# VH-VL binders against DNA-directed RNA polymerase III subunit rpc9 (rpc9), part 5

Target 1, 130 residues: DNA-directed RNA polymerase III subunit rpc9 (rpc9), of Dictyostelium discoideum (Social amoeba) (q54lp2)
Amino acid sequence: MKIIKKDKEEIITNFEVLQLLKHKRRIEEQVLLNEFVNNVIRYLETTPASKQTIESVKECKKSVTKLADTSGCKILTGEMLQILNIAPSSEVEVHLVIEDCEDRIDAKEVLKEIKNSLGEEAVIRDEDNL
Key: E = the ipSAE of ESMFold2; O = the ipSAE of OpenDDE; V2 = 0.75 times the mean of E and O plus 0.25 times the DockQ between their complexes.

## First folded at step 1 (VH-VL)

Design c12 (framework fv_ciduvectamig_arm2)
Fold by ESMFold2-Fast, scan of step 1:
Structure c12 (fold): chain C 130 residues (1-130), chain A 126 residues (1-126), chain B 110 residues (1-110)
Amino acid sequence: as target 1 above (130 residues)
Amino acid sequence: QVQLQQSGPRLVRPSQTLSLTCAISGDSVSSNSAAWSWIRQSPSRGLEWLGRTYYRSKWYNDYAVSVKSRITVNPDTSRNQFTLQLNSVTPEDTALYYCARAPTYYLGSGYTFDYWGQGTLVTVSS
Amino acid sequence: QSALTQPASVSGSPGQSITISCTGTSSDVGGYNYVSWYQQHPDKAPKVLLYDVSKRPSGVSSRFSGSKSGNTASLTISGLQAEDQADYHCSSYAGSNNLVFGGGTKLTVL
């Protein structure tokens, strides 16, 4: 997601969009805008963003970046955005969001850092039912 | 302010070891948010990254493929410095050598150099 | 030779815009968004101008901008000034803990 904010183009996560929309819903009084905002909130609450917090997002960015530093690679802004928005739940999904993952970073370790920061429920909701 | 001050011999004979030291002030060589590199420059090759050392729960070193078999970059936490050792030098190793810092979390994830030493011209000649 | 290809020289007049290219492969410039640009005046260490393709450190003039398309990154200097006369170097992450530089471009302001 790319959002233009004031003078800047800004790429933000679904969680950050959700936080902004919830704040706006409480403040804005316009019926039409509130209906639109409520529909977007309902959609985002079906995504991993519903389980994220400012703290968990910061920790995920920091942990994954640190792991990449240790592995001698760097996670691209777009790849980090996909990690936060999709919250990969398997090594296969990590390979889908990180280009040439097997040559750059251990997908199993990336998945571990995602689970540790964003939580198991945010990452693997279906496996909780097993 | 971060400052990097270089020292070491400016003339090295072929087949000997080139040794340079980079003293750090304003930051710690064991900082978890930085990496410490050696880069050289020659008229024919331009800038060339040689290697780095950094602390992330333990010490790590990364080296350019072209020098990996003969290079060592070592930190010294007690003196807050790091050194370059390049073995078996040839006249092709004649260059201006720089040490440099790359911050990890606030500038470019460890691959952008924000502070540089003054440079040391090392001549490899008999 | 250097891993990344830059033109050896470029020139412009005060007030003009010039662009310097930096061409690599899909394993460096094309594969990562970790391109940095450095300005180097004679007998001085390089100074960072841009990082992560297009981002400016605090204190760098907005006249300097960066972009990337495919395997080529570009530095553009608008409103060219005499003090811009210098050597310009690009660098890119190249995978597997490796960093590569371009050959450098000499900018002459005439």
Scores: ipSAE 0.000, ipTM 0.503, lowest interface PAE 20.9, mean pLDDT 78

Design o04 (framework fv_rocatinlimab)
Fold by ESMFold2-Fast, scan of step 1:
Structure o04 (fold): chain C 130 residues (1-130), chain A 123 residues (1-123), chain B 107 residues (1-107)
Amino acid sequence: as target 1 above (130 residues)
Amino acid sequence: QITLKESGPTLVKPKQTLTLTCTFSGFSLSTSGVGVGWIRQPPGKALEWLAVIYWDDDKLYSPSLKSRLTITKDTSKNQVVLTMTNMDPVDTATYYCAHTRYFGELLSPFDYWGQGTLVTVSS
Amino acid sequence: EIVLTQSPGTLSLSPGERATLSCRASQSVSSSYLAWYQQKPGQAPRLLIYGASSRATGIPDRFSGSGSGTDFTLTISRLEPEDFAVYYCQQYGYSLTFGGGTKVEIK
């Protein structure tokens, strides 16, 4: 799989998988394939990916990276992937995603950037409606 | 239903600038993941991609023609405009606009096309 | 830029026959980013296949795509009169590049 803005060793997020599957479903008319794809889409719609957009993901990557640069640290590819896939909703969750967070970056500021870019609804999982 | 239609001059003189407008319906360029591209085809020859613009104003151009091309959009009018400078007789072609998608960092093919407009470059 | 080479340039066949069209890339292309288009005289191209093997909406099952890496194939089983047209492959992974086309004509 190749992407147009490929960075060396970049990995794909759950959001990008969801977008690919939705695109494939919209074009295809095969009933059995569409049922399988719909089952995967429904699962991913229970994750934070369902509330994200291409712009919100780009903005989150940009703002968190900029915040880390300002704090004199670098966010690792795996850490960014976990931020996007989990969409931490508390400082405790940010500490679980970013290794040695207390020594590197302010968890409260990271959470603020996540909420600002991905939206507050995208950060909080809706378990009652699923 | 998605429809697109090209408009612009049918005759252009050498060295002049070509401006083509794509007017569309059935979708909006304010919708995330939507794009519109331009493709041309000289008489009896193959398809050649020129440019594409996406909902977020991100633009891609054919590397060989990039210095001559400008693509813009007016989301409120449902229009995409292509400008090509320094026209030459070799640029005589049918010009098409077409709908596409962009998901994450992934491109998509062109799934709906306009009818095309023939542009002849001669003195 | 990735160059796509289509062969043969012209394929002369009769209705009811099988058509096999080749598209070769100058470097590896993910199968996720390979499309096929059909163009009839005087008409705009029509998307047939995307992602190397997925049929677009409304496309009959006699059209099938296959391949990976640098070698891709479009197959039309039992040609119908309406299938005599020019076919183009396209890669849409890193930029957008079309092949030179294969004309399927009646023998």
Scores: ipSAE 0.000, ipTM 0.502, lowest interface PAE 15.9, mean pLDDT 78

Design o10 (framework fv_rocatinlimab)
Fold by ESMFold2-Fast, scan of step 1:
Structure o10 (fold): chain C 130 residues (1-130), chain A 123 residues (1-123), chain B 107 residues (1-107)
Amino acid sequence: as target 1 above (130 residues)
Amino acid sequence: QITLKESGPTLVKPKQTLTLTCTFSGFSLSTSGVGVGWIRQPPGKALEWLAVIYWDDDKLYSPSLKSRLTITKDTSKNQVVLTMTNMDPVDTATYYCAHEFYKYGLPYYFDYWGQGTLVTVSS
Amino acid sequence: EIVLTQSPGTLSLSPGERATLSCRASQSVSSSYLAWYQQKPGQAPRLLIYGASSRATGIPDRFSGSGSGTDFTLTISRLEPEDFAVYYCQQYGYSLTFGGGTKVEIK
């Protein structure tokens, strides 16, 4: 049995789960699994993950990490996960995600980077083929 | 407006390969969530799904026909091509291409259909 | 592959009557992934209902869909002359499968 060290654990975002599940549903035909997968996809469609892309997630990770480096601090893996999953839309929400934010990084600048990459809808036309 | 049109030979001999082209307008196969599928219908019979291709080049095939089918796309030309090998008289049918869209690129219903092209297989 | 069985194969009715069409799946299908199509002679199919119960754009209120699990129903509350056609159900949750169709014909 191998113990997986915490610093080597893979933490995935809701967006990455959504991508994995939609690929899995296209390549497998297991009825019960597909039903479970469909239900999870429906839930994730109501979250910020539904408006994200591989590029927007990558850009958010990059820009927030650079800002933290400039501020002399580091954004923890769990904090980045919450930023991506919640997509804070106000300074108050940024303070909720980043522990001791006022002592570490400017919440206003974090919010700006989030909005530039994720926060404001990438004006995705969601007609859902009505 | 979304429009699709099928083209290809109307007569194929047994054991030959059928190649059908779907040319479309009003959408792009570069758009995330978009797919184009092929469905056929023998005269007086039910609809039968054949294959679908998605914007990310992922492909699904009918399990019973998978060994005979190849679906490809040319995004720059707005075309999807279906190839079916070893044609038999029982493959005589009207072949349709159709648009589907789901924001997340999953199998979906077909909301716009081409007019169909009748392919007859006879010697 | 999920098999969809439609019944009856033919439904003979008069204008003004209610039509009830059945689609039964061999395995459970989420209501979110069931559609109904109408096909008139010589024409391509037309989408009527998606997600088991949502009407497609331009489809009259007399068409309604219902059901869950393995049993789904398309109802036409009052048949108009233009409604005499063949109807197909389709599931899109586990690959793609069409039913065998139900022909609604004039009595």
Scores: ipSAE 0.005, ipTM 0.555, lowest interface PAE 12.2, mean pLDDT 81

Design o12 (framework fv_rocatinlimab; at its last look DockQ between E and O 0.02; V2 from the best seeds 0.00; counts 0 for: pae O 14.7 > 2, placed apart)
Fold by OpenDDE, look of step 2:
Structure o12 (fold): chain C 130 residues (1-130), chain A 122 residues (1-122), chain B 107 residues (1-107)
Amino acid sequence: as target 1 above (130 residues)
Amino acid sequence: QITLKESGPTLVKPKQTLTLTCTFSGFSLSTSGVGVGWIRQPPGKALEWLAVIYWDDDKLYSPSLKSRLTITKDTSKNQVVLTMTNMDPVDTATYYCAHSYIFTGYEHFDYWGQGTLVTVSS
Amino acid sequence: EIVLTQSPGTLSLSPGERATLSCRASQSVSSRYLAWYQQKPGQAPRLLIYGASSRATGIPDRFSGSGSGTDFTLTISRLEPEDFAVYYCQQYGSSLTFGGGTKVEIK
């Protein structure tokens, strides 16, 4: 039985998952597992994760956190995860990922930081991925 | 990857109508917030905004050229068409189409076509 | 319609020097609606800065934008050979207009 420590929440982004899976050695005898992994990789390649880098993810975390601090707001781990995985491209999407955003932080500024850190290409929806 | 390309006649006679087509990829004009605009530049001169069309078919024109301009879109073909009537040699310019994304109003043009030179001459 | 006046018209500098370009608006413009573009001969404009101070994707950190109200500035901290070009400011808060451009040329 896995003991879940309540006091330690780790965030793993889709980007990180994608990187891990892409670099993981395939096990020849486990055909079904390999196929599953490949399917997950293919899926994640259609998400913002495919357009992210280690540097851009770090910068996004840093810049959004800094903005939140300036606003007297604390971005929750789950919210940060969604910001990175979804890469909001509109104010509405920011409101969807940050709970009670209107009372905590300026969604416009958040969106700006996301675009600056992840880049417009990572934020703009690509029809090729649909 | 977002790309845009202008096409149309490179030579137009005075008083004729110019029709330019912008063909793009990497995005759709069905996506909320997306806009495609036209900007021109006479040789050795500054940039001049002409028009923009949005995903919801809303259109904006340069106030000074509004009477001469029509912008339309074909979302299924990923094309935007600009027509400009009563062309004059002064309208000789490189014409660009560009991608924009609006958040709380106008936004910057983040991707541009390479432009097409249109010469107006008899 | 908001008119943007850029100065100087031409800026002659050497590689390695600091470039400061000015864009003045005829009326107050929200910093949110001010952009800068770079254009090299025979090429389309390239977005440098949006929201007065935000760098576009892939833009080196030697480029920076600042300003508010009617006065905006593009700064190139250390000119590289590839930075010699024409620069345009653009506002998109009230209609859409470009400045007259500033040519940065090699001294």
Scores: ipSAE 0.000, ipTM 0.580, lowest interface PAE 14.7, mean pLDDT 89
Fold by ESMFold2, look of step 2:
Structure o12 (fold): chain C 130 residues (1-130), chain A 122 residues (1-122), chain B 107 residues (1-107)
Amino acid sequence: as target 1 above (130 residues)
Amino acid sequence: QITLKESGPTLVKPKQTLTLTCTFSGFSLSTSGVGVGWIRQPPGKALEWLAVIYWDDDKLYSPSLKSRLTITKDTSKNQVVLTMTNMDPVDTATYYCAHSYIFTGYEHFDYWGQGTLVTVSS
Amino acid sequence: EIVLTQSPGTLSLSPGERATLSCRASQSVSSRYLAWYQQKPGQAPRLLIYGASSRATGIPDRFSGSGSGTDFTLTISRLEPEDFAVYYCQQYGSSLTFGGGTKVEIK
């Protein structure tokens, strides 16, 4: 998501959005706004963001960046954002979030680092919810 | 109402190990995003951050003091413990514990204990 | 590590005057993680401003914060007797750092 503050935009992960909304000060009279915020929180709780921590996000950034450096490539900021928001669980999903992945980095190794940092049990959605 | 209180020795000798306990109420260290940190202030000088521990047991330490610090928590007792080894007279300060959130808006220390003065002298 | 430099070191003013306190970072810092604290002698610091510009609970609207990048400002629009204290800025990054403080004292 995008937060605009004066002339500077900040791009943040779903994990950061979830934590922002949970800490949002509520004005009791703003019933519609409070309901909207609750709905967004409820949605984000079903995504990988709900299973993430400051440590797991930092470790994922570090390990994927290190893998890219040793592979002679650079992971774009937007690609890292999608890795954190989607938490790819298969090589196919890694190929979807990293542009031209076959020519840049080994998707199997990227997936390994994602699972080691964000956790193998961090499921985007349950099959029963499809 | 969130409250925090520091406890421990007020006088230690050089080279001894300081152990301080922060006992708190009004929040749980099991709540996502919650942390408890330690900050010190030598008499007449600026604040200096020491360490923080979060609900998921993630820990951060001041880089210059990392080798001397250990922070732990006991969620069932609502306590956070700071241990600082090899005390020196320069470590004489008021030590505070404080509540924080790790992400946004609440990443800073919004509730503080009253502090405890620790004097390091022979 | 990011160094926060506060100026002036001491600001001597009378009640009713406007106080402007500066905090300059050695590198750009996210305003999301910039805070201001007030501390009176013998007391713990009190959070005034977080996110560079948002007032903490119970803080009067005479306190305001602004700035971004490397330059941040705390403004007290009309000093009250209880506002004479030391003020610290603070940032969160890979480690937490505080500025050296600005003492606001009665002239």
Scores: ipSAE 0.006, ipTM 0.509, lowest interface PAE 11.8, mean pLDDT 82
Fold by ESMFold2-Fast, scan of step 1:
Structure o12 (fold): chain C 130 residues (1-130), chain A 122 residues (1-122), chain B 107 residues (1-107)
Amino acid sequence: as target 1 above (130 residues)
Amino acid sequence: QITLKESGPTLVKPKQTLTLTCTFSGFSLSTSGVGVGWIRQPPGKALEWLAVIYWDDDKLYSPSLKSRLTITKDTSKNQVVLTMTNMDPVDTATYYCAHSYIFTGYEHFDYWGQGTLVTVSS
Amino acid sequence: EIVLTQSPGTLSLSPGERATLSCRASQSVSSRYLAWYQQKPGQAPRLLIYGASSRATGIPDRFSGSGSGTDFTLTISRLEPEDFAVYYCQQYGSSLTFGGGTKVEIK
């Protein structure tokens, strides 16, 4: 597998990893490599990455960043990556992803932006948990 | 913005080799996820995919035409070259090059060159 | 190889009418790997829809795509004069293949 990164400090999301692995599965026909790649794809397809698109990822980044700006704070790169990879489904999960969340940003509003951009299929619902 | 343009001979004799060059601007083939493909269309007929080359030099060819096709790139010149051997009158078609980007979550062609008509006759 | 069959071959309609174009695959194709193109005489194809239902940048909302498995549809809700063209579907799930095209012509 040849993975080319444009920037040394850049971190790729599970969605981007999934797309690269699907591309490699398409290109290669070697049984050994395809078995490994297919196993990783099967795993990632059980994660929120399976329901994401480049547009939904971009919209989530944009809307969460805008909300943070409005709240007078900044979302760290690692926090954004966790938001995209985990797709928090509850306020508790948002608090686990965003360090010192209570002091920085409204977890309920973050959750709303995640659901609006990534869609509810990319998030395990907790709406029936009262 | 993104533009592509095909160039090469407009007339080819049977059994000769066709070489077409795609020159592009507005993107780089050094960018992860980018590809450039070749598609042809005989007069009055459907589109037929020929080959694609990606940023990492991975290549895909139409299975039925693979033995006749070679696709290469020169990233520094913003060019992709398609070579097709043993030309036949049935290969008379308009040849297009087109841009693709795997991170749209789909391999499709979003920007196309104007096309170049190649006529194969004796 | 996955074969895409488009029907009808020709649709004769008037401006303002709805056009419904079919693309049927010989094997199941993930909707993620289906696109639609528009081609006018003497011009290169133009991407309309990708991922079966996502409109490409700059494409009017009168164009919509739907379908899954082996059956896919392109709908033009209200034909405008510039919409009379040939439309092609394309799949990427196994190699890359195009359908035979559907010509939408003025009645």
Scores: ipSAE 0.078, ipTM 0.647, lowest interface PAE 5.4, mean pLDDT 85
ESMFold2 (binder alone), look of step 2: mean pLDDT 91; pTM 0.932

Design r01 (framework fv_relatlimab)
Fold by ESMFold2-Fast, scan of step 1:
Structure r01 (fold): chain C 130 residues (1-130), chain A 121 residues (1-121), chain B 107 residues (1-107)
Amino acid sequence: as target 1 above (130 residues)
Amino acid sequence: QVQLQQWGAGLLKPSETLSLTCAVYGGSFSGYYWNWIRQPPGKGLEWIGEIYHSGSTNSNPSLKSRVTLSLDTSKNQFSLKLRSVTAADTAVYYCARGLYDFWSGYPFDYWGQGTLVTVSS
Amino acid sequence: EIVLTQSPATLSLSPGERATLSCRASQSVSSYLAWYQQKPGQAPRLLIYDASNRATGIPARFSGSGSGTDFTLTISSLEPEDFAVYYCQQYNNWPLTFGQGTNLEIK
């Protein structure tokens, strides 16, 4: 008997939604549903999710979580989702997504980890990349 | 530890409905896709379809019009019905557990023992 | 549907030799590819998932590589129990599909 350890994140980011929709892992029968799915894909491709990869998202979660551990705090699931969905590009934006950031974690270090993991393209507005 | 045990009809005549059931022991029924796969004698594997614990299903387009998948959550069982069988449906049928998402896949890590279904007049 | 083509159809080798099995996809399946071993009269056994990750309990002599459309399963030094049929499978796109299999037989 094989036991496969679970590595699944159960809460879905915009990137994960985009990945699932683009790869069509669910069979769509109705034209209207397919059009709805295509409209969602189109929208998500204008967000930071379009620049992310499986590896970059995993690395961001890992590095930000490690940084929080060294700072004696914990990043909440909702805060991590906002980091991945928004991809903050400034310290001010980091302060907007992490509650009481000044008392918990260095916003400069968080921003550094985001840029190092998600890359420069992922933290630049999508309209600037077109 | 997970174990899948399956049972159902072994000999069918053309036009009849195939009915197979798979029971899950020793593990969580929730959070996984429960699959049916078949293998004609001496041939390769063909995916039939999947059902999630919520009741959501997907099936192979080539079989979709004849396939019905169902759950019995009170017994941790899932079932396959394949209508209007022909000799081409003769195969060993397997149930299997799947987990596949954006992060990584653990496809078909546990399988039932298989059920030989023969369709002949 | 995505077609997976395995080669060779039959591979004849002796214990102790290295086996290399190939699987080619008709379009990219990213890294969502698994390898299975099937012995006569038994259900398939998962060996490799996500192209290169060894399933729990699978010996270190089994390894997988590749991404996109070209994938390889390698058995570094064959044991007698390794002679079986091997299947690749993609789970990137619906419907899920399998290769036709490679029969690894004793020379």
Scores: ipSAE 0.000, ipTM 0.525, lowest interface PAE 12.5, mean pLDDT 78

Design r03 (framework fv_relatlimab)
Fold by ESMFold2-Fast, scan of step 1:
Structure r03 (fold): chain C 130 residues (1-130), chain A 122 residues (1-122), chain B 107 residues (1-107)
Amino acid sequence: as target 1 above (130 residues)
Amino acid sequence: QVQLQQWGAGLLKPSETLSLTCAVYGGSFSGYYWNWIRQPPGKGLEWIGEIYHSGSTNSNPSLKSRVTLSLDTSKNQFSLKLRSVTAADTAVYYCARGPYYYDSSGYFFDYWGQGTLVTVSS
Amino acid sequence: EIVLTQSPATLSLSPGERATLSCRASQSVSSYLAWYQQKPGQAPRLLIYDASNRATGIPARFSGSGSGTDFTLTISSLEPEDFAVYYCQQRSSYPLTFGQGTNLEIK
């Protein structure tokens, strides 16, 4: 997904895109655009975004950022986007999302905060498809 | 499988504080909104408020000044305190789970506690 | 706040008949509407969520329809255990609100 405001490090998650597109779906002037929007909504409903809420996303951002601050590091905007979009379910998956994770932050603690904020049911399992 | 059990004092005098606790068994406490709803005798349902496992709360504006919601993640419990009660607060109080599924999070209630009758009388 | 108005207040029917219960919102709630059943002395039971999705374990005779401001709960063929009070609830905006209830009573 896209990093929208790099100066303020604001990001657009799949959840936020899904929220915006659900609202936009009520606009019915353009058939091609509506078909495209429906296709994107259908795709996003297969991702962790379908199980997220405004509050769960905000809490995940808050808790992971606080953990990083405690560890003396900073989570990059792209890394936070991947955390929210992918919702890692294991320490190995956290290491895939956070560059040089072992030198920066405890992957086990990151996973704990993800599960605590997004819920265990929202987290992708090893056997599950996106 | 998932079960909510609630308890607290049922008889109060005007001006006292109502205190109720709800414990969650058999399911994940994390990732859900935990709610309080009340029902005065012979009347309909009124939403009181919700708390997320992070401690974030939303409450009914009509009750906000008197409501305190809290949560104990180590015990999988959440609690309601309602200050300065009057006879109008006489009701059966329910705790309930609101799932976090996208737009439905905190907005419909799939598991409920057994209810606690709270009577406020002089 | 969004006000939900249920009609009729009381509906008297016999087993085997079809019941149609209405819920109208003071402003659009999109599809963010749920239905509950409550029997005396019991907590409410979720029947339908997001206007038309039947909750797990709920018999197929229960169905929901509608969007925006006008919603309907239908019970296709009443069973004796269906006589209860029914509430609608919106989740479109805070505070979350319920309708005043429809009492479905046996004739």
Scores: ipSAE 0.000, ipTM 0.496, lowest interface PAE 17.0, mean pLDDT 79

Design r04 (framework fv_relatlimab)
Fold by ESMFold2-Fast, scan of step 1:
Structure r04 (fold): chain C 130 residues (1-130), chain A 122 residues (1-122), chain B 107 residues (1-107)
Amino acid sequence: as target 1 above (130 residues)
Amino acid sequence: QVQLQQWGAGLLKPSETLSLTCAVYGGSFSGYYWNWIRQPPGKGLEWIGEIYHSGSTNSNPSLKSRVTLSLDTSKNQFSLKLRSVTAADTAVYYCARAIFGVVTHYYGMDVWGQGTLVTVSS
Amino acid sequence: EIVLTQSPATLSLSPGERATLSCRASQSVSSYLAWYQQKPGQAPRLLIYDASNRATGIPARFSGSGSGTDFTLTISSLEPEDFAVYYCQQYNNWPYTFGQGTNLEIK
């Protein structure tokens, strides 16, 4: 049995789940398990997680946290998780993930930090498809 | 490229407190456990403890009563204090980074500081 | 605490030979075992994690195997830079523990 240590509980992002499942694919050679894992990987590759790297995720966490600190507020762990999983592409989407955003932090500045760290291609996934 | 640089007092007398600091360059504390490991001259490695970016700590039970771990994300550093030192605490002390995920249970220390020699003598 | 026993304590080989290093745990650590290389005057370098996964930048000649209580680090063809001390480490249980080390020396 896999044991999760109580004192080491942490919230993980879709990117981290994707990385862990890809890692698991190398270790476990079972066909049925690999089919299930491949289906989950296929799904996650349609999300912003597919364009993220460990460094881009860390940079986003760092820059957004720093911005919040300069604004006199704190981003909650669940809010950071949603920023990384959804990768908001507009100010309206930022307002959907940060509770009481207008009273806490400038949505335009948050969006700028997300685009600078995760990249324009990762954030704007529904391009006009010319 | 993430780099760790460490510093602190190298010469102590018995009963004093060891204080070491490790600075992180090129990365943040989020998503990593920050570790301290020591190695007496000519001997093997001993794990001292770890701290997560939330401030949660785990320490080696043999040292827990004497160990304090702390971090300061605003300064990009984390620190070790070891109280009531004796000659048995003479060692090279290393700081190191490890990743631990709730669902993966993997934990390798992939980035290490340069080491600090601490000598306890009277 | 879990005790890790490495064997042999010293292994004398020549460049080009295969090296096989063993690590045995006093109780099961599943696959939660890492291998490190340490050269004189340097910090340890991560080679293998989760028993068999090579760390970034580690040459293909290094491989790890095993699970439970018996683990092996293999270097398929020794290069001069491979002569160093090797440590195994388990992270299944607190406290995390290291083996006593195997000194791989040139013959």
Scores: ipSAE 0.000, ipTM 0.489, lowest interface PAE 17.6, mean pLDDT 77

